Miniprotein binders against p81326. Designs and how they scored, part 6

Target 1, 226 residues: p81326
Amino acid sequence: MLHFGGFIMEINHISKILEKEREEYIRNKVEEYLKQGFSKDDAVNKANQSWRTYIGHRIQDVIYNLLKKFLKDSGLKVTTDKALNNRNLPEELDKVKRLIAINYGEYLFLPDADVIVYKVENNDIKIIAIISVKNSFRERRFETTYWKLKLKESPVTSHIKVFLATPDKDNEISYKCPNGKPKKMRIILEYELDGIYFLKEDFEETEKAKHFGKIVEDIIEISKKL

## First folded at step 5 (miniprotein)

Design p38
Fold by ESMFold2-Fast, scan of step 5:
Structure p38 (fold): chain B 226 residues (1-226), chain A 82 residues (1-82)
Amino acid sequence: as target 1 above (226 residues)
Amino acid sequence: SDEELKERIEKLSYEILRIYWLLEKAGNLEAMRRIFLLELEIYELLRRLEETGDEELLEELRKLIEELRKIIEELRKLLEEG
């Protein structure tokens, strides 16, 4: 990734910040639980569980900010589903919302699109990609696949790439069985989605399953074909 | 035991993706939501079982997995015959 060395450097810097943030968060939460009367072991376990919830939201924000920063010079814009749920939407974001909405008869619903990448050309908006951010796969593991299948049904949304971004710390989809075969969940997600981007080092890359450091380059290439 | 439950859950997850496609074609979003919520409950119990080793959670988990299997089987039959 010679052209995107700055992106890799920022990812490494943020990883170190998150490790320090984890240490401080766990320390503070352990103190809080001890004050509530929990044992030391229970306080540590509860603090670790609290961190897992916190880091899920934090990773989403990190991915949003990284993509916004590194795609801007390529003429690409980035928003979030939270921004699209604002009551008073700018005209541009209102158009983005309408271009990713899925028809359910009399109702239009947004997919669960944590991060959305789009471009504006000649006052027209083109949606490039939707990125679903998952810290774990124990819950809601196929929701992203459902939205991908729904987007395929409409000529308005069928071109939109659906990506999964995950640290996969528990090796839920990056692990291979002793016989070398991937887990069924990994096989299904990789088959149905347009790509999986891992925020970890220890996995086997494929055409669709890559290190997160490649996402900026891939999105730019996709945008040139639209 | 835990490994057998994980294999059973993985098999059901494959069937869920298949049934999602059939339910979408039938327009049955309520059934989609019900299956989704039950799957979330199963995974939360599995997580707690792995953390605590509480055998009482194992019995509850088996009951929920069986409920999900029955729902999927009934919905599949209705969709295939309709």
Scores: ipSAE 0.000, ipTM 0.107, lowest interface PAE 19.6, mean pLDDT 75

Design p4
Fold by ESMFold2-Fast, scan of step 5:
Structure p4 (fold): chain B 226 residues (1-226), chain A 82 residues (1-82)
Amino acid sequence: as target 1 above (226 residues)
Amino acid sequence: SDEELKERIEKLDEEILRIYWLLEKAGNLEAMRRIFKLMLKIYELLRRLEETGDEELLEELRKLIEELRKIIEELRKLLEEG
């Protein structure tokens, strides 16, 4: 019964939503490609390739919308690095950008901050957390870790929590070796980051590696301490 | 019974999963928040019932479960029938 705590959306619920969406997406894309004159086999192959690209963006959007929805009543605001890369920023977002940007001499770069959680108190902005969303680890497996280490170096940004959110469908960081040990990549990511939130059921929970359903309550608790 | 209520809640969870996807596509954040708030209250009461054995919570749970079912059915009609 402890699963039915603060945040109701268990990881299996999100997985079921995404799987139903996948079925509809593939069906529609197969029909589209067949209408364009592709063979059945080619249409299915192209639809699956299209899905792999789509799901990366879709997972980011789902996580952004879920966090925005469930954090709003706690006085927390949510934005994205895409929003912060606009040339003409509203004052509030310009302030957010300045508070998370990392200085490389004459250049300022944003971390891999797919989703950013912050609060506004008396016209002052406090960044609570940055969430990197990864649906695969074939490329850029330690990018989030690099940004965590860079943020940690500055007293301005060292308080910012850096989280990874991932379905890890290919079992790249949730897999355990036969002797029960996690893979090297999982060990490094869990050690360096403030937390990993899985959108899947098949993994061993630890203090820092949790079901995605716990992320809202964790962020709210962190915000109370800041 | 507790087991009967759990089955009803599980059935509602499955229905919510489908309409969450549709509500998110439609950008209806208020409807999503409303559903979440009711479901959270249902789970909190179910947990308290299992911890305390307080049967007064059974009637409140049945009422909330029925309210949520009606909301889901109404939203499904709006989303699927246009």
Scores: ipSAE 0.000, ipTM 0.110, lowest interface PAE 16.6, mean pLDDT 75

Design p5
Fold by ESMFold2-Fast, scan of step 5:
Structure p5 (fold): chain B 226 residues (1-226), chain A 82 residues (1-82)
Amino acid sequence: as target 1 above (226 residues)
Amino acid sequence: SDEELKERIEKLSEEILRIYWLLEKAGNLEAMRRIFKLEFKIYELLRRLEETGDEELLEELRKLIEELRKIIEELRKLLEEG
């Protein structure tokens, strides 16, 4: 695991920078909303909502860039569902899109695959994993599970690992039985998905529920079996 | 195209991660703040463009992306060649 020390360092580095800039971001947004005539309470609420939206996109982007950087030397490639929605795809990405798309009769949809890891061998593409990034769960609790179950039904896609990556700041899925009461969301997500990777320190670790720092070595190990 | 702009943003974000590592090592908080603020504006405009389809935002977005790219290249050269 010596090879992944740099990955963990990069995660810690980014977390510290985002933490340092959070207060400035919120302060600046509060000032903007106050200048627009909003009350102080409304300005603070809107600034916090803006930060939640912004940081969600930043976390997804950070995960994509870290995986791309640290998987490259293992011969693995990384893309996003956003990249796959381009009209004029390179042949390689067009093949990735075809290997991950789900058929709904007259319609084809991509799963909610924020980050996609694949490899190219002998001019053939093998999809290794799909990573769904969730900053919060709210009413979209089982979206990732839905896509896992759909992919599992096809022999073409059933081998694809489906992972969830989340900071889970509200402790919605951090523990299976907090205070002796089973958390359906955590239990179902862990059961149905191939892994949950937490961007936080405080959570119940299992064989499937791990710190995000372990994702690179896990993906490499999976790719060797394909 | 909008999709070319998204790819450019993702490539810039990758470059920003490397620059942040160098900037933190150098203790240049002001440069980090400048990059963060510009990146935030780019993501805001991209979301508004996707929601409204307002093509005037596309030209503004292109200008901000190019400004960010120039800043990143200049900072990288200064930090690496110092």
Scores: ipSAE 0.000, ipTM 0.153, lowest interface PAE 17.5, mean pLDDT 76

Design p6
Fold by ESMFold2-Fast, scan of step 5:
Structure p6 (fold): chain B 226 residues (1-226), chain A 82 residues (1-82)
Amino acid sequence: as target 1 above (226 residues)
Amino acid sequence: SDEELKERIEKLSEEILRIYWLLEKAGNLEAMRRIFKLEMKIYELLRRLEETGDEELLEELRKLIEELRKIIEELRKLLEEG
């Protein structure tokens, strides 16, 4: 069957399982924190924070593994910011790190690049895209936008696509104008970023705001132009 | 080591995603839920290990990772030989 069909099915299925298990996870964590002596309100707050941390890491891992699996046949490689922070990097990953790092005088910092897609052609590395994975927008709402703007400043990095991937379960950026009122965060993120990919069905679709199932197809098309 | 366990978890996550669509096609939602619950427990223990450095959690993690590995192998054989 088609790779893209399988990819969409895997994403939809994971989302459905996560929705059903979330309440059980929260319930179990509340019970655990209550046994540790926390008040009910503190236990609920800590349980929700625990879920946000857990699901954030889980979604990043899922996205990394899915992209690695479905991009491999197109000659594209996938790595993570975490892998690039290892002390002893292979030559290939050292080159990737150098091509994505941003200069702040005496300091070099990596952008918020949870997942990095690149290609190797004649021992030359081309960075295709970076994907920031966010499960919520309670704080650091425009951090991904900051990194996009910094990457645009250099001819070395200005071609790199910056994508946001999110389940957006709290509907913080799912709609541009809910109840007739412009949602500043959604509007700015869509304007400045190269794309927003939703791990959910219920959202306002535009040319730049799409279901996550479109990301593999989009990345492959971008890579052909580089 | 923590890094070795993280690598094992990452590799298992890749294998799980590979069989999820097969399990969905077969309508085996129960098997998928069993796998998901084990993954949740493994990631929770890994998080606590990172926060506390409690070495006793390493042994529990190894046992759960091995349990998950056995389930994946069993399901793969059943799907391949069906």
Scores: ipSAE 0.000, ipTM 0.139, lowest interface PAE 17.6, mean pLDDT 76

Design p7
Fold by ESMFold2-Fast, scan of step 5:
Structure p7 (fold): chain B 226 residues (1-226), chain A 82 residues (1-82)
Amino acid sequence: as target 1 above (226 residues)
Amino acid sequence: SDEELKERIEKLSEEILRIYWLLEKAGNLEAMRRIFKLEWKIYELLRRLEETGDEELLEELRKLIEELRKIIEELRKLLEEG
């Protein structure tokens, strides 16, 4: 119960920092573009586009750090696909990499696993979940679904939960059409994935589509059933 | 009593988490500041209550929890209207 307060305080602190960073980032980028000879309107537009790219990486880092911190006491470990792409891997991470890699004949590729949760029991590694973090979808809308379907094909990886975490700022998968029907993309993603965790309030909650605040509790429960 | 308050705080903390990203998207820094300050005060008083057993803090906690609930409800309604 105490960890709920600590978790919220950490998210509140990070949210406050991100808002301050946004103001400074936009201000600095507008100034840079103006110095390059862009008009005021073009400079503002370019600064906002740059921020959208920057915040995507920041949200991914925030989610990684929060999960690492709040899962540690449950015996769960957290890593990233970026860490797994290092040339010199510790034995434990090399084993994690091999347990999530997908076979394409001669080649092995990692799924789109921005954050990976696993546990170590008696020197055996069990992958619990992979989390894809999407700030926007565009043409990459079904990339996470593709990786989920590929992981299901192998007995080694079929148990791994595949989650999507997203603020969905553009209402691409949380919007309801005027008739109340969810968009096609929301229907497909929710059907194929093990869960969607929204970093926003305004969406239709279901058994698989939840607020991000539930993710730590859900992962711990899944780990215990494994 | 203490268990009831912790349950209420837990429910409110989840509600706060849900709206934080929406407030960030809207750029409503003032609302985020108000919620953060109030939540911090509630958490600090809850910690002191658990450490000292001071029952006078229970009354203050109840008032702050209710104030936070009212602010969250107000913000939810404004966001739904927009």
Scores: ipSAE 0.000, ipTM 0.093, lowest interface PAE 19.6, mean pLDDT 74

Design p8
Fold by ESMFold2-Fast, scan of step 5:
Structure p8 (fold): chain B 226 residues (1-226), chain A 82 residues (1-82)
Amino acid sequence: as target 1 above (226 residues)
Amino acid sequence: SDEELKERIEKLSEEILRIYWLLEKAGNLEAMRRIFKLELKIFELLRRLEETGDEELLEELRKLIEELRKIIEELRKLLEEG
């Protein structure tokens, strides 16, 4: 409980840092576009578009670093699909890569595993969870679901939990409907995935759709069963 | 080029979002399922192309993108205009 309290405090601290970072980023980009000859209104609009791209990568990094920090004391390790795509991998990461790869006949591909949680016990590696991080759902709404269904097909990967983490600022899947019915995209994602973790306050929690602050506790609980 | 195909996929993805919303309201589950399957296949091939660099996948990807564009165009005429 005390350990998880610290995680929630860190998330709140990071949120304040990200807001200040947003202000500085937009200020700098507005100045840049103004120097290029754009009007004030156009410069502001372009700066906001640039921020949306930037924050997507930033959120992935934040989630990786938070999970790495708060899972370390539980004997859990965290890596990224970016790290696994290096040609010269340490033996441990090479094993992680092989344990999450999906078979397409003669080809093996990594799922969309932005963040990967695993443990090492008695020289054996066990993959606990993969986390797909989505800032928006405009382009690839069900891609995470596709990878979950593919992982489920193999006895090597069928135990791996697949989570979605998202701020969902546009309320695409966290919308509070007056009649209580969620959108079909939310229904499908929640049904097929092992969990959805929201980096926002204003939504209704379910057993599988939770505030991001609960992810560390959930992952630790899952790891004890493997 | 590969970069041109990615741009076309991104534009089609946004059109799919709008069409999917219209199909959902119309209750046309068959058309939604057809679009969903093609979208998944396109993204699978795009990922394989990015990971392997296999240019043979580029031709297959172009065919699927064109097929999806034609379906979206047909559905848009029926749902928005007809």
Scores: ipSAE 0.000, ipTM 0.087, lowest interface PAE 22.1, mean pLDDT 74

Design p9
Fold by ESMFold2-Fast, scan of step 5:
Structure p9 (fold): chain B 226 residues (1-226), chain A 82 residues (1-82)
Amino acid sequence: as target 1 above (226 residues)
Amino acid sequence: SDEELKERIEKLSEEILRIYWLLEKAGNLEAMRRIFKLELKIWELLRRLEETGDEELLEELRKLIEELRKIIEELRKLLEEG
């Protein structure tokens, strides 16, 4: 029961919904800021800044819901770092949290794991992949690679695939060598991570850099080998 | 022309989502994979057409869209008849 074509179409449909949502959001925020006494230029600028923050959380939520929907029939489960930070965790999620936590002596920290894919076999939890969702690349652009390298240090976590999912609207990592100039961020991210999945059409595709529409099939294939 | 093709693809996408639900319930993996491969090719060619403006891709796209439409029509009839 594979419906990957439906997944690709749902991604396209959601992209159109998000575009209309953006128009409505910006319009409403501009009016809100105007009522607060800001100039038209300041209101527009602040509305755009607000949208950039909002869409970061929105795209993460969209990815979570899409993966949950399309991986369910393959016996795979999906959770989020937000769910794992709840005070009273169900036993299953407490196990997931402990299987991805990184030890720093007396402290345990979760990696940058916006979305986590795992499976349950005979009451044992196996973590398949961690997906970091980035809407933009600021000063902390290599955090995902840091977490990948830390996970490799432990026999408990070394098998976990670490993926980056991004719309990359500013073309920061879409190409390895645009205009003959190597892009350090793209090169390092592709080298260190297990995959980069783009929520856009315009990018340089490689074995590890793919359209987001391929992520479900890739995760299912990885899970079969574990 | 390009807008007309996008409209055709979107209408087929709606129909495919409905058919996918029915095919999933029926367990018809072969039909699902066939549709999936054709959809991927159509979207890839549409992307290249939008990037390059290559009119030769328009004719290939029209043929693939028509092939997909025929497959969907065939599957719909089979699901209705049993």
Scores: ipSAE 0.000, ipTM 0.108, lowest interface PAE 18.2, mean pLDDT 76

Design q1
Fold by ESMFold2-Fast, scan of step 5:
Structure q1 (fold): chain B 226 residues (1-226), chain A 83 residues (1-83)
Amino acid sequence: as target 1 above (226 residues)
Amino acid sequence: SKVTVKIEGDSPEDLKRAIEELVKLAEKYGGEVTVEVERDGKTYTLTIRVEGLSMRLAFLIALEAYEIARKLGLEVTIEIRES
């Protein structure tokens, strides 16, 4: 049987692998840029930018795989927005797609739902949560809140929990200003979303902003109330 | 160093492809490989251990194993142990 301690242990294994992978990647890229004639500072900056691009999609896959494994025995299923965009969908996934799609007049669009958690009971599908995965915020700071607000407009989708999962390596939303106040982006995201889950240790937890290790137990509790 | 790759899935064909690709990785980097497959109902768990590697090669294998599992849509857990 799956346990939350096992979940945390696997997160730690993957985090260690990704951290050491990062160290080797950056070391190799710094050497490469130095050989091309860049200064030491420029080489380091370019290597870090390269890593941020590289890791961006991979952390989404990590989160998908962890949730799929640790929610399976609780009768919960996990899919991705990429799976829902396949040409030929199984009936079950086609139903999932219809239950999260948003109407824009003549058009239907999927929200930015990197990972989707749902359950099947008596041939009926209920969407529990969607999880948006962000490694940086830059130009797309409030994209997740936009989709939350759109989903909230419809009786069909208003029950769906919208979560953000992020390592926040640049301390964009886990950092506090010198006066102890959270940044504007953190305040807005925490207010509008149903939860924020950090893939890092160094931050202050709140009711809605938690360590990623809490996500499995929270999703299971939510599913029991539906 | 040693690297342990655990892959979980419900498709025997996808796990077979994962085994084939990971065996090719072991051959590519000269590591000694052991493979275990366990079944629990409709779920399969594949455990691959590669031994006799430098830490550098262990990380390359871990990186490529992660890419293989990701492309096949399979869940993966990787552990690296320094000898």
Scores: ipSAE 0.000, ipTM 0.066, lowest interface PAE 24.8, mean pLDDT 74

Design q10
Fold by ESMFold2-Fast, scan of step 5:
Structure q10 (fold): chain B 226 residues (1-226), chain A 83 residues (1-83)
Amino acid sequence: as target 1 above (226 residues)
Amino acid sequence: SKVTVKIEGDSPEDLKRAIELLVKLAEEYGGEVTVEVERDGKTYTLTIRVEGLSMRLAFLIELEAFEIARKLGLEVTIEIRES
């Protein structure tokens, strides 16, 4: 396919792996809960709840690894908020952490930056984008928009692009009402954020809401202007 | 990290609802929770302390506390400290 055909192929391959991984995970968790004395119905329900938590972290790891692999040739670096929370930070990551932290008087907090893309030029670090990964919008649905608005308040962070990446399997923000109008949550997220990237096929693309396969090209284009 | 959430209001019912929502979330995140309620005249002060959270999870507690306070018309003060 296009210039990034390898990226699209890898996304498709990983989707198949995740489907099989789900079946094995559920089977193993059901067995585990049955050994703990739960009924079959309770074991199945608990296994499904456990999977919902697991897949959230798993998708974050997948996106991190995909972006790291496919942005490397463009001189772009990728890290995670998990890496930035380590006690022992390399000098480069300590600088990254300082450049995305938001000031609340005496306190500094990291935004909801599951994946962070940056570049290094002449010993200077420039943050290109942060990507918030969400599997579900049932709780804390405007968390990413809050951080976008906070980042815009500082000249140090106002240039940073804030993206949302989501499979949106429950059609919480990719669904349109019968009259063609998007749901309120979708309207707000798309308006406030710099982009939404869906890890699914069934949605209408807009200028800012795109298939995840386009994220690498978009990030590279943004980095050339910084 | 350690999170301290202080919520002030004059409705014990609203404070009870805030406790239920925040304690449940903090426990789901694996935090150790301590709750104190104090009364001064018509005003109640709820203090929820959560320990053992990562900074990201502490932040999520903070956002939820702000949202709950806004919906219930309560005043909230939040403090997060790394441990």
Scores: ipSAE 0.000, ipTM 0.114, lowest interface PAE 18.8, mean pLDDT 77

Design q11
Fold by ESMFold2-Fast, scan of step 5:
Structure q11 (fold): chain B 226 residues (1-226), chain A 83 residues (1-83)
Amino acid sequence: as target 1 above (226 residues)
Amino acid sequence: SKVTVKIEGDSPEFLKRAIRLLVELAEEYGGEVTVEVERDGKTYTLTIRVEGLSMRLAFLIALEAYEIARKLGLEVTIEIRES
């Protein structure tokens, strides 16, 4: 049985596990770099950079597994863009890939969709949502917005919801107008995307910007309209 | 794919900052970068060309270039071309 309270508790538990995992990862990497002859300061800096790469993949995996677990009882299926890039796709996933691919003349590209939610009814596949997971906004800050705008161009994909999920540890998009100053990135992302889901407690909540614990019920509600 | 970013402004400080940010971005994506700066009166024109990119990476660099220019209040023209 799907239990939304259980989902929220599991998210909280995973957040605590990730914090502990970070501490252990950094300690181990610092020791490793020190053994390689790096200074203490360089070892710490390299360990922190290594963690940023590691946690990005880790958070994507966690979100995929949580959504797969908690959407199953609602008849919803979850996959990843990595799965869709497999050369030997099952027929169902091949259809999913075709329904989200974007045409660029002679080329077809998948949006950078870390997690994809869809449903199957009478051999007909309907894509519900694409979730982009971002640990930081140092680089690719508007990548998710670009894919949203491309998907809107086609009647085949215009119904697909595009969400951003992020811990936003550096508080880059957590607020619109902190201390009276607007943050353009938050404003633009919230305006263009269908929702922003924060993997943290402290942020400016709006109708579109919510705690990640709301994502399962929102996706189920959307799927009922299709 | 190739990306050409042309930025115009009358502030050398802002153009210098734009160059630094865009070159760093392009290098991180593994592109080959060429930078040209021209001055006509008090107007500076910066042209950054990035080659050796996939089309996806070309569009991502274009998006970041647009955002950087907007934040710095600079005029920008971006061209993307496949080989």
Scores: ipSAE 0.000, ipTM 0.114, lowest interface PAE 20.3, mean pLDDT 75

Design q12
Fold by ESMFold2-Fast, scan of step 5:
Structure q12 (fold): chain B 226 residues (1-226), chain A 83 residues (1-83)
Amino acid sequence: as target 1 above (226 residues)
Amino acid sequence: SKVTVKIEGDSPEDLKRAIEELVKLAEKYGGEVTVEVERDGKTYTLTIRVEGLSMRLAFLIILEAYEILRKLGLEVTIEIRES
């Protein structure tokens, strides 16, 4: 019920900044590739490929910083898979890593957990959620569901919520067919995951597919039940 | 078809056998496969690029590759390009 107005305002502001940033990035990269001797069509294609890589990391960083800022005073902490893969971990992050790692025989690997939300209570760490950030679904569309299914196998990790956060600019999973039915990929992702949060305005919300602006209140509510 | 396997650094014998099996599987379906291996301590990251196959056949190869590599505890990145 409670929405954080400041959080929603920052999301809207950042969305506008990212779109302007895209236009300038593509323009500069096309010019750069043309200078290297590529054709106009090849330069445009290469610029778009470069942007897809750039924006993926950029959106991940934005989501991390927003969640860190808006969850701080709710007794919740935020980290990243990059931080957890550091050679020398603080004790707290080492515990977080151990609580989300998946066992493959003699090896332990982290799921595709771009952003991790946890709490420290009674000198114990509880993992609340992991958030997979996807800019596109072209090549690894069901990777997040694989990690969700693996986490469900262990009593240690089965409570962890697995969320997908995506702008879905190409309408790959936010689009509904003319008959009102969602596409197969959307149905599978929504069924298997604990939630999908869209960084876009124009879509129909469901119980599990929501505007990204609702993620903070949802995470806080989940943490109260642990 | 052209098959290129690039392994950088010291790799376990089992990893080389697993990569060879993936290459054979892709060749069976007429694909071109490139594999890059990166080592970070005890973990290995494989980047597998498959060209000349339909997305459906590439996904079948990915499914079998994931089963093989999961048993070895490897971190895998797979890129598919459809020609």
Scores: ipSAE 0.000, ipTM 0.067, lowest interface PAE 25.1, mean pLDDT 70

Design q13
Fold by ESMFold2-Fast, scan of step 5:
Structure q13 (fold): chain B 226 residues (1-226), chain A 83 residues (1-83)
Amino acid sequence: as target 1 above (226 residues)
Amino acid sequence: SKVTVKIEGDSPFLLELAIYELVRLAEKYGGEVTVEVERDGKTYTLTIRVEGLSEELAKYIAREAKLIAEKLGLEVTIEIRES
């Protein structure tokens, strides 16, 4: 039996762990920079920049581990683009890599596939979803959308769902303008992608833009149709 | 070494996609490619022959050809000759 309540509880527990981890990380980095002769304001700013880099990798690992744990009983497997870039790939992961790779003339590239969900049935591999994890958008605003459009161009990859997972702490895509209109970036991302999953509470939920707690049940439902 | 890929299907469109991907793959690795298409009623038989390959490249191209054909839902038979 799949426990969706358990998944939501574990997300909430990990959120509290990450908050405490942030406080300890920033305190330690501020002390480090102060010892190097930086002002308090500069030390705080540098510590916050360092945390932003650290948390990007941390959130990706958290999402990978959560999905791996909660999809296992549904016969679904989870891997990462980091694993697929290993020189000595097992046969199964080599096949996963080939089924998501995109051709650019003489070159072959993986999409922005931080987390990949697939299934193995009757010795055949079916890719279910690719999840791009973004802690901020900055200069990479439409990167996930580009990969979605490229995957749609091939009959081999057109069925693959492309999701974005983000805390959106800076309200870059969850904020509404005073006139009630979403920002351009939100409109484009929601239109082109198969779903956006927010790791935050305060946003307007739609058919495609949902709380991260719904991702496991959505992926399982998609996999049953394939 | 020589690789012979035979693909059967009833969709000219899917067979064209298979030809495009397999010829491009073979040429990327320096293989000399010939393509033959035969029709019998509603069924098309595509034969792609790739020559001038090392043994390792022949095995690699054979595996990739099988994956491409299977993903497109096409029936495929692959033969490798070492001479």
Scores: ipSAE 0.000, ipTM 0.132, lowest interface PAE 18.0, mean pLDDT 79

